# Designs tried in a protein design chat: VH-VL binders against q8mxu4. Part 7

Target 1, 107 residues: q8mxu4
Amino acid sequence: MCDRDDCASIASRCTGETIICAFVESITPPKIRDKTGTYELKCPFAEGFTMEIGDLFLFHFVFDGSSEKCTRLTPIPKMLAMVYEKLLKDLRKAKKEGKMIISPTAN

## First folded at step 22 (VH-VL)

Design z04
Fold by OpenDDE, fold request of step 25:
Structure z04 (fold): chain C 107 residues (1-107), chain A 123 residues (1-123), chain B 107 residues (1-107)
Amino acid sequence: as target 1 above (107 residues)
Amino acid sequence: QVQLQESGPGLVKPSETLSLTCAVSGGSISSGYAWSWVRQPPGEGLEWIGFIYESGSTNYNPSLQGRVTISRDNSKNTLYLQMNSLRAEDTAVYYCARDTGWYDYYYGYFDHWGEGTLVTVSS
Amino acid sequence: DIQMTQSPSSLSASVGDSVTITCQASQDIDNYLNWYQQKPGKAPELLIYYASNLETGVPSRFSGSGSGTDFTFTISSLEAEDAATYYCQQYDNLPLTFGQGTKVEIE
């Protein structure tokens, strides 16, 4: 498990849940990308869900063992990308400083 | 296997305008990345010049005092750098590089670089 | 601007040696630090991104660590081909800035 909520840390998580804001880099195979890097999902995107490369989403992941399950997708307007980047950055720093905990239900 | 190739005049006179091109191959310039220019004076370190997002938004190093314009032509898959009022200290190897930044979101790291083109400012 | 200070400015080592380079940021940059290798007459090449992530295709003898203001780049077993100048670079805030470089020479 990792205390960070980003693409680079997904592979290190074993249990719990997290919310990650990331772009869809590819659909087949399913890959997402944020400021920390690219991660290839172990499971494909939900069938019937319409998304395109370049779309921005909040991904809610639940970990059971070494695999993640995407339980919720929230589309985010691209114009708000910087807002969410700053929000997540600030929350991460606050957590590091012991000021607050990043809630897995934050959106 | 994205490849970048810079092209320029090689020699520019003081006070003149520099125009550089960066031809991108092996990938689309509008494929979810930002594109940066970085320069390196002979025997010195690296200086970031600026970049252009997929959205078309740009950011520049304030050290260049607004002398820089970065643009692109998607139809030509080409990146451009324009720098006005050149000085002797602008002599450098100029690199174009792919930045992992996306849209008007984050700026990232440079995962692909061109070979660079030397620009000498001299009368 | 965020100032990046590398140490040492230059070093000489033998093949097989372990080499360590440090980079200090003037402010907390989280993990938003990259390491590049530049050989004479060549363009820089990305080795490490986001403090500790090895770029695809880069030999495992290269590694990075650290967070906040202090970062370390390590070559576990130096090879002759590793003679180059190495740069750290922060991408926490604009403008993007580089360290002054560390020249590694092979004895």
Scores: ipSAE 0.794, ipTM 0.912, lowest interface PAE 0.6, mean pLDDT 91
Fold by OpenDDE, last read:
Structure z04 (fold): chain C 107 residues (1-107), chain A 123 residues (1-123), chain B 107 residues (1-107)
Amino acid sequence: as target 1 above (107 residues)
Amino acid sequence: QVQLQESGPGLVKPSETLSLTCAVSGGSISSGYAWSWVRQPPGEGLEWIGFIYESGSTNYNPSLQGRVTISRDNSKNTLYLQMNSLRAEDTAVYYCARDTGWYDYYYGYFDHWGEGTLVTVSS
Amino acid sequence: DIQMTQSPSSLSASVGDSVTITCQASQDIDNYLNWYQQKPGKAPELLIYYASNLETGVPSRFSGSGSGTDFTFTISSLEAEDAATYYCQQYDNLPLTFGQGTKVEIE
């Protein structure tokens, strides 16, 4: 089962969907960064998305083989960066321990 | 092509203050990364000293008991380490390194290291 | 503080051999573990970050695995130039801490 909720892991290009909390590292090319590393986005952002370097977002990704789609951006206050890092860590742990059912769409 | 280069006095007497510099080239220290100091006593392992964010916020290893100050000068693209009340056990090679910590949040791995500078504490 | 315990402290192997080093954390650190190589008289160099990600430019004979508390570093086919001390390092929580190191000697 794919675990792709961080920048380092998303590069493995699994199927399904995931949410990543990450900073915008660069705009052109588009790169995001979290505690695990940097990921260069393979898809353009939808029209209307506004971001600056240093902004924090929840990124919703949908995967289909070698392709990815950025479907939604949710702005997050920067001060909550570490909070979300901890939340995601706890989520991963819960899933690993079988304490939370993983949606088939995330596989 | 980020490069780091430490420099220091080489020899410091006990109870005196150590001052080290780390010159960064090939990249700006104001690029969102954190910057750490790590030391290694001769023949021993590695010990993290602390780091500084772009904002100037710092975190230190509690083992150093408040003897350490890390600072930076953006205009000189240089990092600094000050350590007070030096002891013989502070003898070590001191490294500066780039930490993948980002935007005054997170802390990560050290992807670039200086060559290190030996500091010997002796009377 | 999070303690990192490496095993073994030292080993000797021949060119072409597979070498395995383990690192155990005193608590669950998720995948926030890195591996460094330090050759004699040189600074450490990053080989693996976030448990299993190969740093750019690092030969593929180096690999990392594990999650939680138990981690493994592997050199699939040892080369003479791999004589060095290897360190694991956690960045789950402050202070950042290193393992004691594993000295790898070539016979």
Scores: ipSAE 0.837, ipTM 0.938, lowest interface PAE 0.6, mean pLDDT 93
Fold by OpenDDE, last read:
Structure z04 (fold): chain C 107 residues (1-107), chain A 123 residues (1-123), chain B 107 residues (1-107)
Amino acid sequence: as target 1 above (107 residues)
Amino acid sequence: QVQLQESGPGLVKPSETLSLTCAVSGGSISSGYAWSWVRQPPGEGLEWIGFIYESGSTNYNPSLQGRVTISRDNSKNTLYLQMNSLRAEDTAVYYCARDTGWYDYYYGYFDHWGEGTLVTVSS
Amino acid sequence: DIQMTQSPSSLSASVGDSVTITCQASQDIDNYLNWYQQKPGKAPELLIYYASNLETGVPSRFSGSGSGTDFTFTISSLEAEDAATYYCQQYDNLPLTFGQGTKVEIE
């Protein structure tokens, strides 16, 4: 299984879904950045969606093997960036250790 | 292309206060990144000193807590380091560096470094 | 604090040789490990970030691997210009900490 829950790893994506918590680095082109690196989104931000550079979001991605779809953007207060980073880290660890299994959400 | 350039007094006496500056060019110091100071005693390894984040909040190495202040002037695009009560063991090359982090406590990796400035603490 | 232990402290190798440096963390740091190269009289330069990602412009002969507590830095084919001291650095938790460094000399 591919690790796709961060900006550095998402480029090596496989099929499935993941969540990335990252800052908006740029709007055009759309780029996000987390502790692991920067990723240029293949999917544009939704029209009319209000965001600014520096905003923090949870990005939900679904991969079909050829491209990714950004299916949901959840705004997160910036002050919680380190909290979500730790949460995702813990989740990743739990998954690796076989202590946590999260099924994909139905579309 | 972001560039960093440290400057300082070169020589400081024990118990005095060190003041260093880091001039940043090719990018704004006020947004998008965190900034850090790192030092290296001659012939030794690297020691992280502290961060200043986009918000202006700071984190310091506990080993230096109470003696260090990191600040910035957005209008001058300059980073500052102040260290009080200098000791001989504070002799080191001091580097400023850009961190790919962003907001408070959200730090990344050092992707740009200054050339460093040598600070010698001697009577 | 998280202690980073590098091995070896120094090594000597010939041009064309493969060089391996290890870094061990005192606790699980996930992939939050970077590798820097510092040539004599120069500032450190980022080579590898987040355990295995090559910084832009870094030659492909450099690589990093590992996760958790044990990490490896490799130069697949040593070049004369690679004479330097290499440092690992964790950014999982504050304070940030570096390994002691590994001095690589060219025979």
Scores: ipSAE 0.860, ipTM 0.943, lowest interface PAE 0.5, mean pLDDT 93
Fold by ESMFold2, last read:
Structure z04 (fold): chain C 107 residues (1-107), chain A 123 residues (1-123), chain B 107 residues (1-107)
Amino acid sequence: as target 1 above (107 residues)
Amino acid sequence: QVQLQESGPGLVKPSETLSLTCAVSGGSISSGYAWSWVRQPPGEGLEWIGFIYESGSTNYNPSLQGRVTISRDNSKNTLYLQMNSLRAEDTAVYYCARDTGWYDYYYGYFDHWGEGTLVTVSS
Amino acid sequence: DIQMTQSPSSLSASVGDSVTITCQASQDIDNYLNWYQQKPGKAPELLIYYASNLETGVPSRFSGSGSGTDFTFTISSLEAEDAATYYCQQYDNLPLTFGQGTKVEIE
């Protein structure tokens, strides 16, 4: 299993695998957004999916130290945006309180 | 890029209804974003009034006792604020702003603001 | 409702000084905290979102930090054009609420 990030935290990631739940904000340039902000992807959107502005996905990223790769997109019903935001908020709170240690390189 | 401009009466009487418009230019209000109204009494702090999502769904500050209606007309690229049963304490500069709400989800910071319009509630 | 309390209410400092404004939330708001600058007769302008992210075009002398309930905003080398009132604002929960403001004056 991978780490979880948000649009704010992904900007600082340089290693490992992670997942972001975010809306498509723009296709050209490719931008995604969540409650924490907007992030411009350094990788193209994964092929094999029709994507529209306003769609919600889980974005899978792999960072090998040189660049980010978007390895998989999983479409998510928009109604679940708040569920995923709540899960990530709980994870951030647990991490800050020392209840859980999450390695950036963990799968 | 996007620009917002409020307009409406500068002076209204207590118990009457305030009606304001916010003209959006340099972009479309039908862009996925939410749109907020915020007010500021002269020399005082800021109070969020409410916002409207892309779908037309609204959320209001409960402190305004259900006196507020926010609406939009996409064909005119315009947002509206109606506030009923005006009181002297409703005297403020009224701003419209682009909210970070996105396709009916999220909310919370305002990256573009109108210039504001002063509304005075007085006999 | 989440109450936001800023300190100090006002300050006066010289060009080149480092100034710090604090903002305290009445409950844990994660990092859902923004900072705005408002010059007299003008609308507020977003400087920082999600506690520490600079909005596009905002000078690097502005910074934000903190999480949970305690947040700080710093101007590392005050300039004359920084004379303004600064507001924090939480977006963890509705209704959206602002701090009472901190007026920064140049000596």
Scores: ipSAE 0.640, ipTM 0.875, lowest interface PAE 1.4, mean pLDDT 89
Fold by OpenDDE, look of step 23:
Structure z04 (fold): chain C 107 residues (1-107), chain A 123 residues (1-123), chain B 107 residues (1-107)
Amino acid sequence: as target 1 above (107 residues)
Amino acid sequence: QVQLQESGPGLVKPSETLSLTCAVSGGSISSGYAWSWVRQPPGEGLEWIGFIYESGSTNYNPSLQGRVTISRDNSKNTLYLQMNSLRAEDTAVYYCARDTGWYDYYYGYFDHWGEGTLVTVSS
Amino acid sequence: DIQMTQSPSSLSASVGDSVTITCQASQDIDNYLNWYQQKPGKAPELLIYYASNLETGVPSRFSGSGSGTDFTFTISSLEAEDAATYYCQQYDNLPLTFGQGTKVEIE
């Protein structure tokens, strides 16, 4: 399993699920950006969801080995970007050290 | 493509205030990026000075805290650096650069740099 | 502050040679490490971001690897135009800090 959960790593993501915190860089085409880079989404945004450039979201992705599927979008206040970046970093470290489960669905 | 161009006085006396400008072209300074100043003394390494975000919020290197002010004019698409109480050790090439960071305290990497402007502090 | 230590400070190699530069962080910076190239009298240019991602337009002979505290930058086959000073830079925490640089000369 891959431990990464960022834009730069989406293209090489292993099968499984992950949560990425990123800003919306563009709507058409849909692009997101975090500290690690930019990624153009291969899945459309959910219908009825209002999204603007600069919005911060938690993206729940499921990878089947071919492409990512965005299953959930959670809006996050922009001011919490740094908080979630640190949170995810700590989560990765904890997982690597075996202090936390890799995925709730993997157990 | 985004281009940055620094400009300044070239020579500044000790204890005086440095004022630099960075003209940004090929993109808006209000386009979801942070903007930074970095300096390099002659023959030495690079030192980060500070950020300004789209919101107008700033972050400065603690080593220069209190002497530096970074600002911007969206209408002119220009960045500014002000540094007070200049010393000989402030002699350096000063660069402006685009940072892939976006919101406050959310910083990234420098993907575009200006050509730099030399500032010499001498009496 | 996070200190970045590069090795070596300078090196000389021939065209076609493989060159490796190392960068060590004083603490774990995850993958938040960039590599820049600075030619004499010019501004730095981004080559690698987030430890191993090649910036658009950068030749494939440049690569980066590593995570945590130890990072490497490699030029697989040195070209004459690669004569420059290379810098690593962390963006894990403020203040942003650079390595002292590695001067690469071509024999």
Scores: ipSAE 0.785, ipTM 0.928, lowest interface PAE 0.7, mean pLDDT 92

Design z04
Fold by OpenDDE, look of step 22:
Structure z04 (fold): chain C 107 residues (1-107), chain A 123 residues (1-123), chain B 107 residues (1-107)
Amino acid sequence: as target 1 above (107 residues)
Amino acid sequence: QVQLQESGPGLVKPSETLSLTCAVSGGSISSGYAWSWVRQPPGEGLEWIGFIYESGSTNYNPSLQGRVTISRDNSKNTLYLQMNSLRAEDTAVYYCARDTGWYDYYYGYFDHWGEGTLVTVSS
Amino acid sequence: DIQMTQSPSSLSASVGDSVTITCQASQDIDNYLNWYQQKPGKAPELLIYYASNLETGVPSRFSGSGSGTDFTFTISSLEAEDAATYYCQQYDNLPLTFGQGTKVEIE
């Protein structure tokens, strides 16, 4: 299975869906950054959003084999950055240990 | 493109205070990264000293027992390390490095290092 | 503190050989493990970040793998310029800690 829940891993695109919690590093070009690294988005940020460098978002991506689509942006208070990091770590561990199913949309 | 350059006294007496500077060029120290100090005694491994975020928030290695202060001057694009009550065991090459940490929350890997500056503690 | 233990402490190999270094963490650090190369009289340089990601500009003969507590660093075909000491480093929790290092000598 493909691990796509962080900036370092999303570079190795797979089909399916994933959610990434990351900071906005730059607007032009659009780049996001988390504890694992930086990723330049292939899709532009959604229009109508007031987004600034340093903002924290949940990014919902859908992969169709050619490019990722940014389907949803959810603003997150910055203070929750480490909380989400730990949640994702625990989720990853649980999946690895077979304690929960992998996302049904993942390959 | 980012470059770091440490500078210091070279020789310090026991019980005195060490003051080091790290000049950053090719990038701003207020660009969202964290900035660390790391030291290496001669012939030994690496020890993380601490880092400072863009906000000025700091984290230090507990092993240093509160003897360390890291600060920055954005106008000079310079980092500073102060270490009190020096001992012979503090003899080491001291490095400054850019940490991929982000906005007071993340800390990460060191993707840029200075050349290091040797500090010898001796009477 | 999280302790990082490298093996071996030193090794000698010939040009063209495959070299493997291991790093064991005292607790689960997920993939938050980096590898650095330090040549004599020089500062360390980042080679691998987040367990298996090759830093930009680093030759492809270098690679990293592993997750949790056990990690591996590999040089697929050793070159003379690879004579150095290599360090692993965890960034799962503070304080940041390094392995004791592995000195690689070329015969």
Scores: ipSAE 0.804, ipTM 0.931, lowest interface PAE 0.6, mean pLDDT 92

